VH-VL binders against Large ribosomal subunit protein uL1m (MRPL1). Designs and how they scored, part 21

Target 1, 266 residues: Large ribosomal subunit protein uL1m (MRPL1), of Saccharomyces cerevisiae (q04599)
Amino acid sequence: FFHTAKKLYADDYKPAAMSSNAPSLTKDQAKKRELKRLVQRKAEAKRPATASPLYMPVTKALRYLRAAEVGRPQSQQTINLTTLVVGERGTAPLSGSVTFPKPLRYIKIAAFTNDESKLEELREKYPNHLIGGADLVAKIKSGEISVDFDKAFATPDIVPALQSQVARILGPRGVLPSVKKGTVSDDISSLLQESLGSMPFRQRGNSISIGVGKCYFTDREILQNIISARAAFKTAVDNQKSKKPNILSKTTLSSTHGPGIVIDFA
Key: E = the ipSAE of ESMFold2; O = the ipSAE of OpenDDE; V2 = 0.75 times the mean of E and O plus 0.25 times the DockQ between their complexes.

## First folded at step 9 (VH-VL)

Design t06 (from p1 with heavy chain L100Y, light chain T53N; framework fv_lacutamab; also named x5; at its last look DockQ between E and O 0.02; V2 from the best seeds 0.00; counts 0 for: pae E 14.5 > 2, placed apart)
Fold by ESMFold2, look of step 15:
Structure t06 (fold): chain C 266 residues (1-266), chain A 122 residues (1-122), chain B 107 residues (1-107)
Amino acid sequence: as target 1 above (266 residues)
Amino acid sequence: QIQLVQSGSELKKPGASVKVSCKASGYTFTSYAMQWVRQAPGQGLEWIGWINTDTGNPKYAEDFKGRFVFSLDTSVSTAYLQISSLKAEDTAVYFCARDYEWGKSYYYMDVWGQGTTVTVSS
Amino acid sequence: DIQMTQSPSFLSASVGDRVTITCKASQDISSYVAWYQQKPGQPPKLLIYWASNLESGVPDRFSGSGSGTDYTLTISSLQAEDVAVYYCQQYDSTPYTFGGGTKVEIK
């Protein structure tokens, strides 16, 4: 069996003929039917969310979704966002990731690199996290900066300094970057995005689904994550650079065990 | 409860320096970056830069690199803006402002200091 | 640098009027827009973040909308206490930049 909501979003064309004697669509008739469906879905995508009988403002939707999860362990109380995608047959599926302002799992990060251009980029993107090179290693060694981060990442060029100067401090805490743990990479930007509450998304059929928070998050925290998800989906559409890009259609919120509720994704 | 209190107004001659303080209270100082914004008389707002309050690493807008220096004293939860070689065009109200709480890299200013007027005149 | 073009620079309206203030960014800023209110002699106060989200304690008559390059702050029913200068700000990339401001007065 399949989750009912996913079955409702399926858009698989199939000829009507199931037997040798059944009427079959010509190739041209099948193309006309596909085009009509596409035009209808594009028109539906332009309609405001408030026209749906299942529509609620986000804050009202969250109240009902939280009520549906009462009595379950907090780790099972996820709020999910699903957006319908309308696109031409053969159009590449959307994919990407989003970094949430409030991660579904809390972490504080340290990132170490001797590459000054990377340091400047990362400090701009992550002003509230520890980003540094040899100077940061020295500050941790001296005790000027305390170890209060949950994970640390490094480029290979600074690993010898980490091992020689701070391994006795970071190692017992389990936060020393290492190749074995997968916390050393030339591309620590990707590691940081993954660790800072990044959630991957990939279009399946005609929809994208992603977790945007836990039921115990505040309304503001979930709303901020929803905004980040929308921005990421739009970026994925813009990056297609297609003359016929996918169109983002209706969006719903749901909990793991609760109903899907249409929201205004603006 | 959360509050940013800035030092008092300053009257300076061209060529002098000034150091504006911004004392934070009601939250964990080192968990939020501090931003600096100025407003010349009758003008709009202009972003100067931010400083990471945990590492001390600053970022300056290009036009403010050099004479404008951010610093911290985390023992008293205070951020500083020092301006050297003051010019008449530095006359403005200078604000400190806190970034929004931790999360991804995109931030706006949720709590502002009352502002410090710096007047540079001959 | 991303330029934020704010209009109008001044407006005068009656109590109860619907007021709209527009900011146009020089490039797509993906809804990373904040709106601030600044009353005379006071620091700016955050009203709206991420284009459309109301800061706690801000009256419901304020709303934000927009996407891409075009963003709008709306006051659905202007009140006497709303006399202020309003600024948009982008925080998509550094340097963070502000609109030129809109001074709102009561007729």
Scores: ipSAE 0.000, ipTM 0.461, lowest interface PAE 14.5, mean pLDDT 81
Fold by OpenDDE, look of step 15:
Structure t06 (fold): chain C 266 residues (1-266), chain A 122 residues (1-122), chain B 107 residues (1-107)
Amino acid sequence: as target 1 above (266 residues)
Amino acid sequence: QIQLVQSGSELKKPGASVKVSCKASGYTFTSYAMQWVRQAPGQGLEWIGWINTDTGNPKYAEDFKGRFVFSLDTSVSTAYLQISSLKAEDTAVYFCARDYEWGKSYYYMDVWGQGTTVTVSS
Amino acid sequence: DIQMTQSPSFLSASVGDRVTITCKASQDISSYVAWYQQKPGQPPKLLIYWASNLESGVPDRFSGSGSGTDYTLTISSLQAEDVAVYYCQQYDSTPYTFGGGTKVEIK
């Protein structure tokens, strides 16, 4: 009994390409539409976060987001803050940096200088980082010390030694100090301070997104970071020399695998 | 440049009233709360309270409730501190200071006015 | 009210010396601490926020540390321009309270 399996020809319903002959909006119509959208977005930005059906207090939101990340690797358990930005056409995107009280990631840095006084100071301040002069350069050159740092900084005096001795080692790894990259300065301490704990942010499209914590952070630590981020975003707005600055709008807290939850960011 | 400019020095008699102004510039006035701190001659800093510059909602330390009143004129980005029924003990430099805020909470003060000296003498 | 006990009240040191000022809170304030510098005839200036974050424009010789109830301001190398009164402040709960201040002078 050879049951002939009838190949049901799934008729390829090619959905008729609805020729979206949407009439090309006249330039004026497009402009009007854009203005209307802008007005609407501005109005939305003024609405309290509590009016959103997706609103939760931050502590409650964090509870849900942590629950959503259960069973995930710690490296993938990031809490993200996303703030919508409303601006007129031609307004510069917001950018800046945030120094978090609780950094999400610790980076290892190297600092090179021939100034012994500076070396002592830097070693005291940054005991967990690679701080050294000609000796350190030699050790890197010989392979005694592996390049396991994420960034490197130098004073001008040691740059020739770095270029001549370890450029082939540090260069391909993108960690060679250079004036062009802003990683060379007589004030190396300031460079290190700015680099450690500082997270840059940039507006992309109509939003700013930044990591503000890990799920294993305390609520208070995450809150501190959120507050810091808020302050930085406000500062970025204030620094806009425009008569019509960008407006910070709806802010959501999310996790790597968790939903977006609206929080009060006002 | 972000700055707070306060009104000039005041000399008052006991029982009088004084109103200190704090004009903000270089930032969005309603985006930051204004805190008030005083310092008696040769003494430390004393926190008076803060005012939400958006809602106008004030918070006072207990010792300052009643005679001390915060107010705003947002049209000119100015905060005010009014002290009524002045006492000799009110002699101090009064500072306004901008703070970071989040929700209903306020935090550290990053920008300070130059201070206003209020002297109460008979 | 949270009390902030600051010590010492007075400190005299030489240029280049390491200076340490401590502030003890009457309860755990979870790093809700700021440090201010006040020079004579000037308003206070923010130095440190969140116990250990250096304010923009403040020299790196200043640092803050601590947790729980105990906090420290450190000047790694005292300079002549650092002559001032320093204050800690908690902003964990209202009323926000200051320490008593530490007057730092050069010998």
Scores: ipSAE 0.249, ipTM 0.712, lowest interface PAE 2.5, mean pLDDT 90
Fold by ESMFold2-Fast, scan of step 9:
Structure t06 (fold): chain C 266 residues (1-266), chain A 122 residues (1-122), chain B 107 residues (1-107)
Amino acid sequence: as target 1 above (266 residues)
Amino acid sequence: QIQLVQSGSELKKPGASVKVSCKASGYTFTSYAMQWVRQAPGQGLEWIGWINTDTGNPKYAEDFKGRFVFSLDTSVSTAYLQISSLKAEDTAVYFCARDYEWGKSYYYMDVWGQGTTVTVSS
Amino acid sequence: DIQMTQSPSFLSASVGDRVTITCKASQDISSYVAWYQQKPGQPPKLLIYWASNLESGVPDRFSGSGSGTDYTLTISSLQAEDVAVYYCQQYDSTPYTFGGGTKVEIK
C-alpha cells in the first residue's frame, strides 16, 4: 500500500515554480517585464560589493588566487578582471584601451621615420624593436626583414613610402600605419610610449574581461593595473555621449584554478 | 614627483582649534585614500583614521571620534584634519599618508607627509 | 582591537651583524603586516608590506617573514644608515595598530 501511494505522490514534489507552461505575454506585458528586469539590474549594480557572499578586499583576494596557482606554469598564472555591464537596449557596447603600468606581455613593434634625430632617440630607448627609415622599408620590401612585429607606427613624412612600397605586405597583416588607426604622429616617441603596454578591451555580451596581472606580480603592480582598468572603463562610459549610458556593475577577480571573488571597483 | 606637503607647526592654548592641511601632488588625488597618524613626543605611532578621497567618507578610530574631523578640497588636492577643543594630550606630530588601496583602510601607507607639530600648552 | 607586541624594544649591534625584530599579533592577521623605518625628525618610510614584500627602492638586506600571529623583520648586514626606530603595523582590521617600536643603534 505504502509503496503505491508513495509512487503516486512523487509527482507532487515538482515545484510549481519550475513549470514550463508560462502564459503568453502581450506586447505591453513584455515591455513592462523588460523594464522591471532592467530596473532590477540597475539596482543590483548600485548594491555595495560587500553585500556579496563572494566579496573580499582585493589584497585578500590576490592571496587566495595566488595560493590556488601554486606550482602552476608562469604562462598560465594570469589574474583576470571581469566587470558586468548594464545597459538599455540599443546602447553600443563599451570598448577602448587601457595602458597598464605593468604590462602582462611583450609586444614587438616597428617604427618608421625619415627624421635622423628621432631614429637615434628611438633606437636608444627601444633596442629590441625594429626602428628605421627608408632603409627599413626597403629591407621589408626585399624580404630581408620578416614581418614578425605586432604593431607598426610612423611619422607622416614616411607614410607615402610605406604606401607605395610595402602596403601590399603590411596591409593584409593589419599593421600598415595610418592616420585613421592612430598609428601616425609627428611625435612618434610619445605615441610609442603610450602604445607599449596598451591592452584593448571590448564588451562581449554583458561583460568586459581583461587580464590585470600575473601571480608573480606584486600586489602593488596588480592594484595599479586594476585602477588603470577602472579609469579606462569609466572613460569609455563617458565617451558614449548617451542620455542613457551603460552602468558598470559587479566586478570579479579570478585565476585559472581559483574561485571567482567579488571586489570593489565600479 | 609624488609628494604630500603639510602645513607648518602650530602652538595653541587648551580649548582652541587647529586645522592641519596635507596637499598632494604628482598623482591622481581621488585614486588613493588619505590616512592620518599621530606621534606624541617620544612615543610610537598611533592610527587616527582614513578618509576616502573620492566619496569623502571618513573612518575614525574610536578614541578620536568627536573632536577630530577629516575633510577634503579636491579642487586643490588637499586633505584636512581639524581638532576642536584642544587638550594638552593632543600635543603630537600629525602625519598624513597615502593609502595605497583605493579608499579602503586595509592597506599600507606608501607615501607620507613630513608631519605637522601641534603643541598645546599654557 | 588587535594588539601588536614588538620585541626587542631596544637593540644595539655592530655594522655587518644580522639583526632580527619580531612582532606578535593578538590574533591571526593573515600576513596583513607592514614594516616602517623612522629616522629622527623624519616621517616613517615603508620597507615591507604583506609580511614579506620589499618596497621599491628599499635595499635588499631588508626582508620580512612570518605568518599567522608571528612576524619578523630581518636586516641581513646592518649598515650605519640603518640606525632608526622600526615599527610593525597590522592592516587586517580597523583600527589599524602599530607595534611599540624597536630602536636600533650601532655599538
Scores: ipSAE 0.006, ipTM 0.418, lowest interface PAE 11.5, mean pLDDT 83
ESMFold2 (binder alone), look of step 15: mean pLDDT 92; pTM 0.939

Design t09 (from p1 with heavy chain E101Q, light chain T53D; framework fv_lacutamab)
Fold by ESMFold2-Fast, scan of step 9:
Structure t09 (fold): chain C 266 residues (1-266), chain A 122 residues (1-122), chain B 107 residues (1-107)
Amino acid sequence: as target 1 above (266 residues)
Amino acid sequence: QIQLVQSGSELKKPGASVKVSCKASGYTFTSYAMQWVRQAPGQGLEWIGWINTDTGNPKYAEDFKGRFVFSLDTSVSTAYLQISSLKAEDTAVYFCARDLQWGKSYYYMDVWGQGTTVTVSS
Amino acid sequence: DIQMTQSPSFLSASVGDRVTITCKASQDISSYVAWYQQKPGQPPKLLIYWASDLESGVPDRFSGSGSGTDYTLTISSLQAEDVAVYYCQQYDSTPYTFGGGTKVEIK
């Protein structure tokens, strides 16, 4: 009875309170050891990626990762990039957004403008998205068109109509265009082009992780996305403008079932 | 869509200088190194060198150091090959080709320019 | 410098024949080999990269194989449009070097 129940509900959880402690160090000794570890981590971050026994040139890494995912569903064939970040205590985590040349996921958008020439241009360029003016606002208000889009954008001229007619519908869903969100622009074409490939990132703990492609993407598509991620991460570091900024360290590529492989990056 | 378009043919006298251009379109210029390859009449392919389009750092094969100089104008996505003090032996078709630059993971040339014929004669 | 020795320098075959071109590096190049096709008056066209990966848009009758120092390009069933000069290239270390080329003609 019990043995069968225990097998079914086996738990590997280990409370933090059971973790080993070493309280024999003085506060001064602990501080000195922490500083020494930080210096060592910073030195390690400056070593070339090729010094790692897990290193491969990026195209060879992609070959191995694709091999590991053979026969798997396409939804499970994501290639992830993880960059370790070395920073001093109290330094803000890195965050930002990257615009991928090859997006990993389709997003549906809505675009609103009263400008008829812009409507013609956008409908031709984005035929599978929701594009309209006052007519589209009215259809959303009436419920004729469901709010199934992921993001919405507008020109300034239609914002009052959005606020008066559909704010109660779009606001709670987080998709009401606003100047504060950066979703309102007179140059809506450029805004849509940027946003359809945009992916946010944020440092969690000592690393940044982001998907950079699917195994069925070409090497070039994945590498262009990796290059875009590198540029965005370096921009986030530069924007810190501190005397002790975060340092980008070892970067690995992995897939759902494949090994972690160190590549050239930072 | 992705293209490398090179400047027109050149006929030069020995001792003159020539500057070949290679204009890229349809991709992010600084994401790919630009390689240069020459082909003398009736001969095979010979690698001249590459230039890192992000840093501007060039690398030349030993036989091409001195008279051959790579340069860039990133504002117009164009790479240049300049050959000074031209010799008859410089007569060849000069190709530019893009190569993904990624640390020590340099790659094959997937897109090539149409070639620029440089003829050096009196 | 890594020397790439390509053989044969010339071959003549019939439409439908299996054609094999070999390339030998003077040292281990870890499969950093590309194969290019050049038709008269045209720039080289990439066929194979990473020793065995087929470039997008290239017919599947072309294949590459090999490892270490020895690499092979195979055309499983030669077509009239395949008349060209074929080059191997190593990109393991600079200077990048090409094989001497193989001119393929129809009998």
Scores: ipSAE 0.014, ipTM 0.493, lowest interface PAE 7.3, mean pLDDT 84

Design t14 (from p1 with heavy chain G103E K104G S105R; framework fv_lacutamab)
Fold by ESMFold2-Fast, scan of step 9:
Structure t14 (fold): chain C 266 residues (1-266), chain A 122 residues (1-122), chain B 107 residues (1-107)
Amino acid sequence: as target 1 above (266 residues)
Amino acid sequence: QIQLVQSGSELKKPGASVKVSCKASGYTFTSYAMQWVRQAPGQGLEWIGWINTDTGNPKYAEDFKGRFVFSLDTSVSTAYLQISSLKAEDTAVYFCARDLEWEGRYYYMDVWGQGTTVTVSS
Amino acid sequence: DIQMTQSPSFLSASVGDRVTITCKASQDISSYVAWYQQKPGQPPKLLIYWASTLESGVPDRFSGSGSGTDYTLTISSLQAEDVAVYYCQQYDSTPYTFGGGTKVEIK
């Protein structure tokens, strides 16, 4: 059955529609060509990274990328990791989040609890963040402490105080802790660990791209983030409840002005 | 802060066995390989091997294969070095040290345990 | 195995002196060299990795250089607290090997 959408395409000329005297691929031939390409990509995914002419050990790659970004603004000094993904047509894109040991951006948090033991623990672990109980709530209410934090978390025991005393201050900024938002937990230490440094990723087309560091990070900090990204990507693959899951393939490190360098990753 | 705390000194007779522990804290245990290095009295540093803390796969220097065995208890972030059939030549301070393992090789050792003295004498 | 020949095995210098320690590898190790400082009764401490990268918290009087088979650790102005044994280590190929050490003392 032939449909025509003349009004939708009247103003667009598509040269590919003008075909003359070249045999068109049958659906069967097109499927065989796609399968051959898929087999080739799967085979390539299983080749060691060291076989690539663009391969370097991570630490050497980082030296070249840093050299390429000398004198550039801090915002342009991001090191990106791109992993090619090989999958069959109709396989769901990979997605998830990775928690970096060294976050690419600093976020300031506030944490609220009435539990003295938790306050002491959190103050030791997060000395540059706002940690407190009713005293911190009172200081925010009075304006003694400015609301300059990006996220806030609480234990259930202090939520009523937050709602009654500072909801009108924190609510409009989107930082009022709530059960619905997942920012309230009895295990606030675990919640803070999970929330700090978290970076989402989603497969776009045939690749996943994520920032893994800044040129001014140490090699160890960047490599640790790369290891975390690898674990997160493999977890996303393992969590696919599919008989034909996606395969992680060639991975490259790059920067704004630097070359794409192949690293051993998947 | 990041720490590696080793078990106390051991005095053993030849032919005995010893198990040295190395407890990690302040970092994700499975993200770093654990290296083992020894130092005989008045001598230099000698690399024994490493263990991948994520996979559990060990690698030993040739001179240490057989009697030296690495193991892990990831539930308590602890690595172990066991030496069987002790000889007088095994008298040394044994160090564990943290390092990144990537691409089938280790890198540099940035955090070291305080060392465990093992003395083998009759 | 890759042999790391470290020299000198011992040196005695005055506070403020420039001290140079060298390591020669039996084959090209592609700058996979670390330098460690071991003070009496203490474990080794990382000073330098990848031949020339200074570890965080290490005084800037310490520097590393070299490529291929020849590597150098330099202390630009020796201080009393620098009395220690210094070791180079290659991590290019297993088994990983250390230099024999250089004992640095104040005159």
Scores: ipSAE 0.014, ipTM 0.483, lowest interface PAE 7.7, mean pLDDT 84

